VH-VL binders against DNA topoisomerase 1 (topA). Designs and how they scored, part 16

Target 1, 137 residues: DNA topoisomerase 1 (topA), of Thermoplasma acidophilum (q9hm08r4to140)
Amino acid sequence: FRIIIAEKADAGRRIAYFLSGGQVKSHRAKGTSYLEFEYNGSKTYLIPLSGHIVEADFESGYSDWNKIDLSDLIDARIVKNIKNKVAYQTLQAFRGKVEEIVIATDYDREGELIGVEALDIIKEGKEEIRRAKFSAL
Key: E = the ipSAE of ESMFold2; O = the ipSAE of OpenDDE; V2 = 0.75 times the mean of E and O plus 0.25 times the DockQ between their complexes.

## First folded at step 6 (VH-VL; framework fv_disitamab)

Design e5 (from b5 with light chain A50S S53T; at its last look DockQ between E and O 0.04; V2 from the best seeds 0.00; counts 0 for: pae E 9.7 > 2, placed apart)
Fold by ESMFold2, look of step 6:
Structure e5 (fold): chain C 137 residues (1-137), chain A 119 residues (1-119), chain B 105 residues (1-105)
Amino acid sequence: as target 1 above (137 residues)
Amino acid sequence: EVQLVQSGAEVKKPGATVKISCKVSGYTFTDYYIHWVQQAPGKGLEWMGRVDPESGETYYNQKFKDKATITADKSTDTAYMELSSLRSEDTAVYFCAREPWLRGYFDYWGQGTLVTVSS
Amino acid sequence: DIQMTQSPSSVSASVGDRVTITCKASQDISSWVAWYQQKPGKAPKLLIYSASTLQSGVPSRFSGSGSGTDFTLTISSLQPEDFATYYCQQSDSYTFGGGTKVEIK
């Protein structure tokens, strides 16, 4: 199935509502928070991050996903504690179970850093990874 | 209002089995872990184990793994703990408690069930 | 396995006193500590979670501090209803400290 990573909770709910035609199941307990729906015949989950997941910054800016080799992200250092335990645990619960990961965070520096944080937690290396823009919906 | 209501006190002989119930109300039962905590007379709190009411998956303190069996019944919004092969040192108050999913703290507790094991 | 060492085991205090209870973890646990109050014959009540966040409805004379391995619960001005036993708990492994009984002098 497909995972969509959204940067903000209300934006994530709007994206899910739009893609599903209004048929969205919300999961907000057990230390996790995500939305479940069907899109184009495929089961889809959306994880709204509500900001940064970890306390640490990467020392360098990773700002242009179109030009970034994913192997370069593996070399980035993370030196701080988990800041958002619910988001972390939700991403961990899906680790290794996902066919496609769509990064739908804002197209700015902060959104790209949040997307990298999420990928570091959820991916095992076999997933198809895509970047999607959902403008102000 | 969130409530966890436990079954009443029990008096048992050594070697017997007891099953304690914890009925919840005021929230969605399957959204929260249910834990069990032992408190021996005059002693501190000791975590025993938990159940995920949605899946039935359990996780136990190794000390209690062969003593306690924790279950949940989604149809009645009730968690259970069964204690087997009771010994006098199992005399204690047993609490059920709710954990918001993986947050690690217990925000609501049952009133406690005294189990007395004596010859 | 993470051990939580709570001290003192008991403290004798008077109404109005400042009471400090400590809890030391055997490993770095960040801020993942909760504190509970328990009166005889009653269930514990959550006071503080995440080391320093006060649970709703808990009086502001209670405060928590610390990170890493050393954690403190403070009662700034002890009231008659505060005579109880207090427990710390490690939030990831559910391990309780041994408890601290706060008694009237």
Scores: ipSAE 0.007, ipTM 0.535, lowest interface PAE 9.7, mean pLDDT 82
Fold by OpenDDE, look of step 6:
Structure e5 (fold): chain C 137 residues (1-137), chain A 119 residues (1-119), chain B 105 residues (1-105)
Amino acid sequence: as target 1 above (137 residues)
Amino acid sequence: EVQLVQSGAEVKKPGATVKISCKVSGYTFTDYYIHWVQQAPGKGLEWMGRVDPESGETYYNQKFKDKATITADKSTDTAYMELSSLRSEDTAVYFCAREPWLRGYFDYWGQGTLVTVSS
Amino acid sequence: DIQMTQSPSSVSASVGDRVTITCKASQDISSWVAWYQQKPGKAPKLLIYSASTLQSGVPSRFSGSGSGTDFTLTISSLQPEDFATYYCQQSDSYTFGGGTKVEIK
């Protein structure tokens, strides 16, 4: 099956509706949020995000910029914190099961970053990766 | 059985504030959006805004952004709408309604709450 | 904002009649349209969503069609219980049409 990753919920809804012709199923529960529909003869799941899934931070003791020398920050370990738990869990639920991943986040720096975050979570093997741009309806 | 039960009719003076409730049952509160819709006497339906009960995220009609404040309480499965600075023009029946997540339609509705604003 | 222009505002019909209500969107909204029935003193009832999908429990005499900007609700054979006001609604930003009151002739 195919996974489409959208940057925002409304955008995701529009994409799913457009591609499916209106035949969309909603799946929402704790830890699960995605749309299901058929597109181009294959099962498709659209996972709408709400911005960044993860945020980068420094390890404990290095987060206060006022108390740490820049030189210390350079050597500090970067940790990733989950910002969007539902999105993270949803993506993980599909990991290893996806044949095609379509990154449909915005074509800007922020969208690229969000796309990469999602990809890092969901990608496991040699899934087909596509970058797609969808115009808002 | 899915039910949305709203609080009773309100009578307020101009300038006052009113908060109406919408208690849901028969389904998982956080799995659906709750919307509010205004219907002035003898008039049509007008969408006001929505809340995501899970996240608390809200989305408003620009017309009502300064009029209505929509909230949700997960502990009581209840959505709220507060109307501030009430005017006679705010006299209407207000409905809460459920939206299946990202589907854009309302499959279940509350019975409506009449808010009357008069001097 | 997407506008929904609904027509007619009212229609007089008899039992057994075919009734057609139209909504026009100010822009292409694909199939993002729902239809509701409202009776006096009651909450609206969902009839159709996604332009043409009949809500569970709704009689088959109700049907929806259209895509893009023009949408239609059809009652193939009007029944006594169908006299009510009907509303279209675009599902993108939740704008309602002005309503159509179906009255007895």
Scores: ipSAE 0.361, ipTM 0.810, lowest interface PAE 1.1, mean pLDDT 91
ESMFold2 (binder alone), look of step 6: mean pLDDT 93; pTM 0.951

## First folded at step 7 (VH-VL; framework fv_disitamab)

Design f1 (from b5 with light chain S30R; at its last look DockQ between E and O 0.03; V2 from the best seeds 0.00; counts 0 for: pae E 9.0 > 2, placed apart)
Fold by ESMFold2, look of step 9:
Structure f1 (fold): chain C 137 residues (1-137), chain A 119 residues (1-119), chain B 105 residues (1-105)
Amino acid sequence: as target 1 above (137 residues)
Amino acid sequence: EVQLVQSGAEVKKPGATVKISCKVSGYTFTDYYIHWVQQAPGKGLEWMGRVDPESGETYYNQKFKDKATITADKSTDTAYMELSSLRSEDTAVYFCAREPWLRGYFDYWGQGTLVTVSS
Amino acid sequence: DIQMTQSPSSVSASVGDRVTITCKASQDIRSWVAWYQQKPGKAPKLLIYAASSLQSGVPSRFSGSGSGTDFTLTISSLQPEDFATYYCQQSDSYTFGGGTKVEIK
């Protein structure tokens, strides 16, 4: 089946309604809503994201800027931290069942970054990946 | 703790109907599909069908569509499977199982219910 | 419908042996395979999902490999509690393999 990643719940609902002709089912997965509908004969799930899922951070011991000398920061390792655990877990739940991933976040720098974050979590390497603009909505 | 607790063993005569229950606890019942799996004596596992407890929508293995009726009661967090027109070939252990988030595998199983059909 | 052919149907082994079980799908199913262990009188227990991902709480002596049509479950050093029947399952339409009984030699 197909996953569509949208930025913001309102945009996601509009996209789902447009693609399905109004036949949309809503679901809840550990506090995150997602939408289910049929499009072009394929079951489609749309996951609206409310901002970033991960953020860059430092390894343990370097995360409190007030306690760290700036010179020590140069030696710190950079790691990704889960900012939105619920979104992360929701995307992981669809991992392994996805044939096509569509990134439908806003066409700006933040939307592109959110899309890449989602791909890193959900992609297993065999999926078809598309970037879509739904400006007609 | 996630649990799926099934009703007890049943002995039925040919032509009868049996209804097996699968009561869940430790998670939100309506968030996961419930499946049913048949295991005839000394045989392997065979998938029968599933229900979405939220909507009541079902999907069946074609082999069982005229034999089994799968339902869910979200007021009691219980799934059911009814087997109709029982025959000796329906003698088996029947399991319920949970599918996590459309992943296609079953992470928690009920203990099984033996249904014996004999005259 | 996708058929899952599991082999061997039975294997006789001793504690400490390496045991390998194979499962072949009738068409390409990518990595959509799960493996289960079932002891007599008990429900199946999930061991491996997505061909190679180890379920939480499952001992590391269990491993899965393969993609496409050919899949393998390996027990690196058989323990007394591992004598059981093992099933593969393709995740798209829920079809099980025929099972492999691991018996004490």
Scores: ipSAE 0.008, ipTM 0.570, lowest interface PAE 9.0, mean pLDDT 81
Fold by OpenDDE, look of step 7:
Structure f1 (fold): chain C 137 residues (1-137), chain A 119 residues (1-119), chain B 105 residues (1-105)
Amino acid sequence: as target 1 above (137 residues)
Amino acid sequence: EVQLVQSGAEVKKPGATVKISCKVSGYTFTDYYIHWVQQAPGKGLEWMGRVDPESGETYYNQKFKDKATITADKSTDTAYMELSSLRSEDTAVYFCAREPWLRGYFDYWGQGTLVTVSS
Amino acid sequence: DIQMTQSPSSVSASVGDRVTITCKASQDIRSWVAWYQQKPGKAPKLLIYAASSLQSGVPSRFSGSGSGTDFTLTISSLQPEDFATYYCQQSDSYTFGGGTKVEIK
């Protein structure tokens, strides 16, 4: 099956409408949120995000920038914290099961970063990866 | 059975504030959006706004952004709408309604709450 | 904002008649359209969602069609309980049509 990653919920809705022709199922429960529909004869899941899934921070001891030399920050370990737990868990649930991953986040720097975050979470092996832009959005 | 039960009718003076409630049952509160819809006497339906009970995130009709404040309480499975600076034009029946997540339609409705604003 | 122009505003019909209600969007809908029935003193009732999907429990005499900017609700054979006001609604910004009152001729 295929998954499509959208940057926002409303964008996800529009993508689902555009691709499904109207037949869409909602799957929302604690820890899981995605849409299901058929596209080009294949089962498709659309996972809408709400911005960044993870946030970057410095390891303990480097959180107070006022007390740390900038040169020390350059060598500091970056820690990724989960910002969107539902999105993270949803993507984790599909990890290793996907044949095709479509990144449909916005075509800007922020969208690219969010797309990479999602990809890093869901990608397991040799899934087909596509970057898509929808004119209907 | 899915139910949306709204609070009772309200009578208010101009300038007052009213807060009406919509308590849901028969399903998981956080799995669906809750919307509010206004219907003035003898008039049509007008969408006001929605809340995501899970996140608390709201989305408003621009017309009502300064009039209505929508909230949700997950601990009581209840959505709220507060109307401020009430005027006679705010006299209407207000409905809460459930939207299946990202589906854009309302499959279950509350019974409506009449708010009357009169001096 | 997307406007939904619903027509007619009212229609007189008899039991057994075919009734057609139309909604025209001011721009292409990028999401779904739903139809509702409302009787006096009652909350609206969902009839059709996703333009053409019949809500569970709704009689098959109700049907919906359309895409882009033009959408239609059809009652194939009007029944006594169908006299009511009907509304379309688009899902992009949740705008309702102005309503159509179906009255007895």
Scores: ipSAE 0.710, ipTM 0.884, lowest interface PAE 0.7, mean pLDDT 92
ESMFold2, look of step 7: ipSAE 0.007; ipTM 0.581
ESMFold2 (binder alone), look of step 7: mean pLDDT 93; pTM 0.951
ESMFold2 (binder alone), look of step 9: mean pLDDT 93; pTM 0.945
OpenDDE, look of step 9: ipSAE 0.373; ipTM 0.809

Design f2 (from b5 with light chain S31R; at its last look DockQ between E and O 0.42; V2 from the best seeds 0.00; counts 0 for: pae E 10.9 > 2)
Fold by OpenDDE, look of step 7:
Structure f2 (fold): chain C 137 residues (1-137), chain A 119 residues (1-119), chain B 105 residues (1-105)
Amino acid sequence: as target 1 above (137 residues)
Amino acid sequence: EVQLVQSGAEVKKPGATVKISCKVSGYTFTDYYIHWVQQAPGKGLEWMGRVDPESGETYYNQKFKDKATITADKSTDTAYMELSSLRSEDTAVYFCAREPWLRGYFDYWGQGTLVTVSS
Amino acid sequence: DIQMTQSPSSVSASVGDRVTITCKASQDISRWVAWYQQKPGKAPKLLIYAASSLQSGVPSRFSGSGSGTDFTLTISSLQPEDFATYYCQQSDSYTFGGGTKVEIK
């Protein structure tokens, strides 16, 4: 099956309805949230995000930037914290099961970053990865 | 059976505040959005806002952003709408309704709550 | 904001008649339209979603069509219980049309 990753919930809904012709199922339970529909004869899941899935912070001891030399920050360990738990869990649930991953986040720097975050979570092996732009939505 | 049961009719004076409830049953409360819709006497339907019971996040019609406060209590499967600074123009039947997540329509409705504002 | 212009505001019809109600969106909203029926003193009832999908339990005489900006609700053969007010609603920001009252001729 295919998954489509959208940057925002509303955008995700629009994509799902556009591609499906209006036949969409909602799945929201047990910490997961996604839409299901058929596209081009294949089962498709759309995972809407709400911005960044993870946030990057410095490890403990480097949180107060006013007291730390900038040179020390360069060598500081970056810790990734989960910002969107539902999105993270949903992507985790699909990990290893997907044949095709479509990144449909915005075509800007922020969208690219969010897309990469999602891929880092869901990508397991040699899934087909596509970058899609839905300009009509 | 899916049910949305709203609190009873309210009569208030201008300037007062009223809080109406919408208790749901027959489904998982947190899986659906709860919306509120206003219908003035003899008039059409007007969307007011919604709440995500899971996250508590709200989305309002700009027209009602300063009038209505929508909340949800997961422990009681109940959504609320508080109307502040009531005026005669706020006299209306208010409906709660559920939306399947990211579907954009309302498949089940409460019976409505009449709020009457009069001096 | 997306505006929904519904027409006509009222229509007189007889049992067995074909009734058509139109809703026009101020911008392209794809298939993001739902239709509701409301009877006096009652809550609205969902009839159609996603422009043409019939809600479970709704009689087949109800149908919806359209895409983009123009949408139509059709009652193929009006029944006595169909005299009511009907509303369209766009699903993106939940704006309702002004309503159409179907009255007995």
Scores: ipSAE 0.324, ipTM 0.803, lowest interface PAE 1.4, mean pLDDT 91
Fold by ESMFold2, look of step 7:
Order: structure tokens, then sequence, then C-alpha cells
Structure f2 (fold): chain C 137 residues (1-137), chain A 119 residues (1-119), chain B 105 residues (1-105)
């Protein structure tokens, strides 16, 4: 089936209603929602993301800013912490079940990064990946 | 039965702060956005902002971004809106309302809280 | 920034009259309009969403129509309990129209 990643809840709903012609089912997954509809003969799920799923941080031992020389921050290993555990778990539930992933986040730096974050969580490497623009909706 | 019950009317002086509560019942608090809407005396409705009670993330009408602070407390199923630096033009009834996620409409409303700012 | 312009601002009508209220958007907003009824001293009540979908418990004399920029709320046969102020709302940005007061003639 197809997964569409949207950056904002309102944008995601508009995309789902546009593609489905208004035939959209809402689902709950651990307190968040995703949308289900048919598009071009394929079952499609749209997962709206309200922000970043992960955040950059430093390796353990560097998080105490009072003990770190500023020059060390350039060399510090940056690690990612899960910021939005519910979004992470929702995407994980679809991992391995997806044939096509569509990134429909905003065409800006924030939207690109959110899209990459979602891909890192959901893809296994055999999926078809597309970047789509729905700003006209 | 879905209910949104707001705190009572407030009378404040200019420059004061007020915090309005909106306690929900009859549904899972963290599954729906909570919005706040202003209605000045004899005037129409104006959207102020929203909170996602699950994550605490907020989104504001730019007109109110420096006036209102919207929060949610999952342990008491209560949303709050704090208004700071009150002025006479902030005199209004303030409603909380529930939006089913991604639907864009408000299916249940609180009873409203009158805030009067007078010298 | 989408503006929602309601007309008329008020209407005087008798029980049994057909009342129409219009709402015009400054841009194409598809069908993403909701309509609310508000009585004095009370919270608004949702009547219609997505331009034409009737909220549960709302009498069938209320109907909505339109798409694009022009939307209409119709009360087919006005009842005594329908004297109120009506608001349209753009569902994606939450902007409200200015309201239409329906008064007894």
Amino acid sequence: as target 1 above (137 residues)
Amino acid sequence: EVQLVQSGAEVKKPGATVKISCKVSGYTFTDYYIHWVQQAPGKGLEWMGRVDPESGETYYNQKFKDKATITADKSTDTAYMELSSLRSEDTAVYFCAREPWLRGYFDYWGQGTLVTVSS
Amino acid sequence: DIQMTQSPSSVSASVGDRVTITCKASQDISRWVAWYQQKPGKAPKLLIYAASSLQSGVPSRFSGSGSGTDFTLTISSLQPEDFATYYCQQSDSYTFGGGTKVEIK
C-alpha cells in the first residue's frame, strides 16, 4: 500500500480529501491519527506529522554545557533522540508493509528534514520513494 | 456525554493577568485539539489558537501570539488560556472548543468565560 | 489569509419563511466551510460542516451548499427556535464570517 507523509495536520487532511474525492476514514494509533483512503486503485494511508520526530543532541557525556569547552562542540558526535514517541511508533507500525512512500511535507528546509526523519523510520530500502507537491490544494 | 466546563467570570484591572480553565469530560482528552475563541461584547467570533493536549504543541493566531498562552494538563483533563497585560479591548467572552483531529470544525464548546477589564 | 464575508448582516423573517444566508471566501476554499448557530448568552452550536454535511441532531430544515468561493446556509421553514445569529467558518484557517442575525419580524 502507499504511505503519504504530510508536515501539518491541516495540510494532511486537505491532501487526503483531495486525492480520495472525500472518501476518507480516520484511525487512531496510540493517541494520534492517520487517514485511510483509496487512490488510483491502491490503499493509501496519510500520516500527518505536527513537527520533528527526532532532535539532534550530543553523545552522552557532552550534555552538561557547563563542563564543555566550546571548541569541543565542533567535534562532538551528534546523536538523534526520539522527540515524538507516538509519531515514531505510528510510523514503525507501517514499516515493512509499504510499497510506496510519498513525502508531501512543505517545500522548505523544515519540511525536507521532517520528510527525511520519517523515511529513516519507515523505509526498509525496497520501497518506491516519491516527493510530491500539494501546495495548490 | 461530551462536556467542556469553563471557569467563572473574572473582573480585572488593566495590566493584570487572568487564567481561564476548560475542563473536559466524556471523551479522551488527548485525542482532540482544544481551541480558544474570543467574542467581544456585541461582536463576532475570532479564533485565538489551539493546543494538542497530547503533545502540548500550540498554534496561535498572530493577533494573539503575544497576549495568550494556551496549555493543557493531561493529569486533570483541563486546558488553560492565560491572558497577560490585560487592556480594555480584551473585555470579551472567551470560549474553549473541541476540534476532532484534522476536521477543522468545532463540535463541542464550553459555556464561555466573561473577562471584564475595567479601571 | 482568507476573508469570509457573510451577507446579509441581519434579516427580519417570520415563522415559516425560507431564509438564506451567504458566505463568500476571498479565495477558492473547496468545500471546507462550517456553519454555527449562536443564541444570546450561549455558546455557538455546530450545524453544518464540509459545506453540506448536517451535524447529528440538527433538524433537516437546515441545509448547506456551495463550493469554491460561494456558500449558502438555508433554513427551509423558519421555526421560533431558529431566531439566532449564524456564523460561517473556513475550516482550515478557523476564520469566521461576521455573522448574520436572524430576527423575528
Scores: ipSAE 0.007, ipTM 0.534, lowest interface PAE 10.9, mean pLDDT 81
ESMFold2 (binder alone), look of step 7: mean pLDDT 93; pTM 0.949

Design f3 (from b5 with heavy chain E54Y; at its last look DockQ between E and O 0.03; V2 from the best seeds 0.00; counts 0 for: pae O 6.5 > 2, placed apart)
Fold by ESMFold2, look of step 7:
Structure f3 (fold): chain C 137 residues (1-137), chain A 119 residues (1-119), chain B 105 residues (1-105)
Amino acid sequence: as target 1 above (137 residues)
Amino acid sequence: EVQLVQSGAEVKKPGATVKISCKVSGYTFTDYYIHWVQQAPGKGLEWMGRVDPYSGETYYNQKFKDKATITADKSTDTAYMELSSLRSEDTAVYFCAREPWLRGYFDYWGQGTLVTVSS
Amino acid sequence: DIQMTQSPSSVSASVGDRVTITCKASQDISSWVAWYQQKPGKAPKLLIYAASSLQSGVPSRFSGSGSGTDFTLTISSLQPEDFATYYCQQSDSYTFGGGTKVEIK
């Protein structure tokens, strides 16, 4: 089946609406949120995001800048903290189960970064990956 | 049974503020958008804005963005709309309604709240 | 913003009549249109969504059709409880049509 990643809820709804002719199921429960519809005979799920999913940080032992020795910062590991738990959990629920991933975030620096964040969470490396642009509506 | 129960009618003077409540029951409050719709006397329906009770995010009709403030309180399963700087043309019935998340239609409505603005 | 033009503004009809109400969108909205019924002093009630899908509990004498820009609501045999005002609404921007009042002749 196909996954479509949209950067914003309203943009995602518009994509799902126009691809499906308005025959969309919505799912918002148990820490996940996505839309479900048929497109060109294939089951399609759309995951609308609301900005960044993760953010970079140091491991927890290095978070107090007043106490950290500079030598320890060189050795600190950088980790990703979940900023949007619903988006993360939704992407994780689909990980390893998809044949095609379509990135439909905005064509700008922020949209490209958000798309990469989503791919890092959902792909296992065997999926067909596409980039799509929606310019009208 | 899904219900949206609104607060009672209000009579206000020009320049005042009113806050209308919409308490929901019979479903999970955070799974649905809550919308507000104005109906002026003898006129049709006009969409004002919505809130996502899950995140607190709002989206307004440009016409009402400086008039209405829409909020949701997850602890009481209640949405609110505050109307500020009331004028006589704000006299209307105000409805709340729910949208199945992102589906674009309103399947259940509150009973309406009449707000009358008069000197 | 998408405009919804509804016609006629009123219809005078008798019990048993077939009533057709139209709604025209300013641009292609596929099938994402809803129809509502409103009686005086009452909240609107959803009848039809996605142009033609009948809401649960709505009598089968109500039907919707159309795609693109032109949509219709049909009441196949008007009942006494159907005298009301009817509104279309497009799903993307939530814009309502101007309404059609169905009155007893």
Scores: ipSAE 0.269, ipTM 0.743, lowest interface PAE 3.9, mean pLDDT 85
Fold by OpenDDE, look of step 7:
Structure f3 (fold): chain C 137 residues (1-137), chain A 119 residues (1-119), chain B 105 residues (1-105)
Amino acid sequence: as target 1 above (137 residues)
Amino acid sequence: EVQLVQSGAEVKKPGATVKISCKVSGYTFTDYYIHWVQQAPGKGLEWMGRVDPYSGETYYNQKFKDKATITADKSTDTAYMELSSLRSEDTAVYFCAREPWLRGYFDYWGQGTLVTVSS
Amino acid sequence: DIQMTQSPSSVSASVGDRVTITCKASQDISSWVAWYQQKPGKAPKLLIYAASSLQSGVPSRFSGSGSGTDFTLTISSLQPEDFATYYCQQSDSYTFGGGTKVEIK
């Protein structure tokens, strides 16, 4: 099956209803709603996000910028903390089961980052990965 | 079988307006974008604009925003492109093409419509 | 606007030859590139999408590669029916490359 990652719920619904011709089934998984429909003869799930899933931070000891030199931050390891646990778990539930991943987050810097976050979570092997350019309609 | 069938060749005078059609079959019209592409004689392909048949939303190449008007009729599964204020430079083959939604490529094309503008 | 610089504009080759066509984007477009084949008097035909995905029905001798700004279409062993003009296209704002005519040597 195919998964489409949307950045926002409204955008996600619009995409789902458009691609399906209006035949959409709603689901809930661990607090997150997602949509199911058929597109081009394939089962498709649309997972709308609600912003960033993870946040970047420095390792412990580098978090207080007032206590360290900027030069030390250059070599500091960046760690990713889970910001949205529900979204994270939802995407993990689909990991390894997807044939095609479509990143349909907004086509801007923020959307790209969110898309990459989602992709990093859900990608397992050699899934077909596509970037979709979402247009607000 | 997916098909995009365009209207026939047109011969127009400068200043005239022409409207060419692209009728689709073999798939759900509203599930795909329809684009128009210009190809002047002996030249390359140039994207003109697209329509979302579902919503009617359009998106144009800035170069053609004042030249082309793209529409779609869901009742007849037909997309249209109207070219206004025709000039000799508008002489070209115009193709309609289908885009899988949000994919950014054209998987099926019409056969092309030659528009000739001459005095 | 994103420009697509395609090269070469033309190439002479023989049946069996390896043919490589390149397309350079003016900015990073990830894998947003498609390749088309066009024969005289005919509409373009989709060969490759998403930089490297082969369209259904297209012979495996066609392949695409690249990411970011540099993209390549390769015909591993040119066949008689492959003499045509090829175009790259960026999927962000639908700009086409200038085209490459593959001619018989």
Scores: ipSAE 0.016, ipTM 0.633, lowest interface PAE 6.5, mean pLDDT 89
ESMFold2 (binder alone), look of step 7: mean pLDDT 93; pTM 0.951

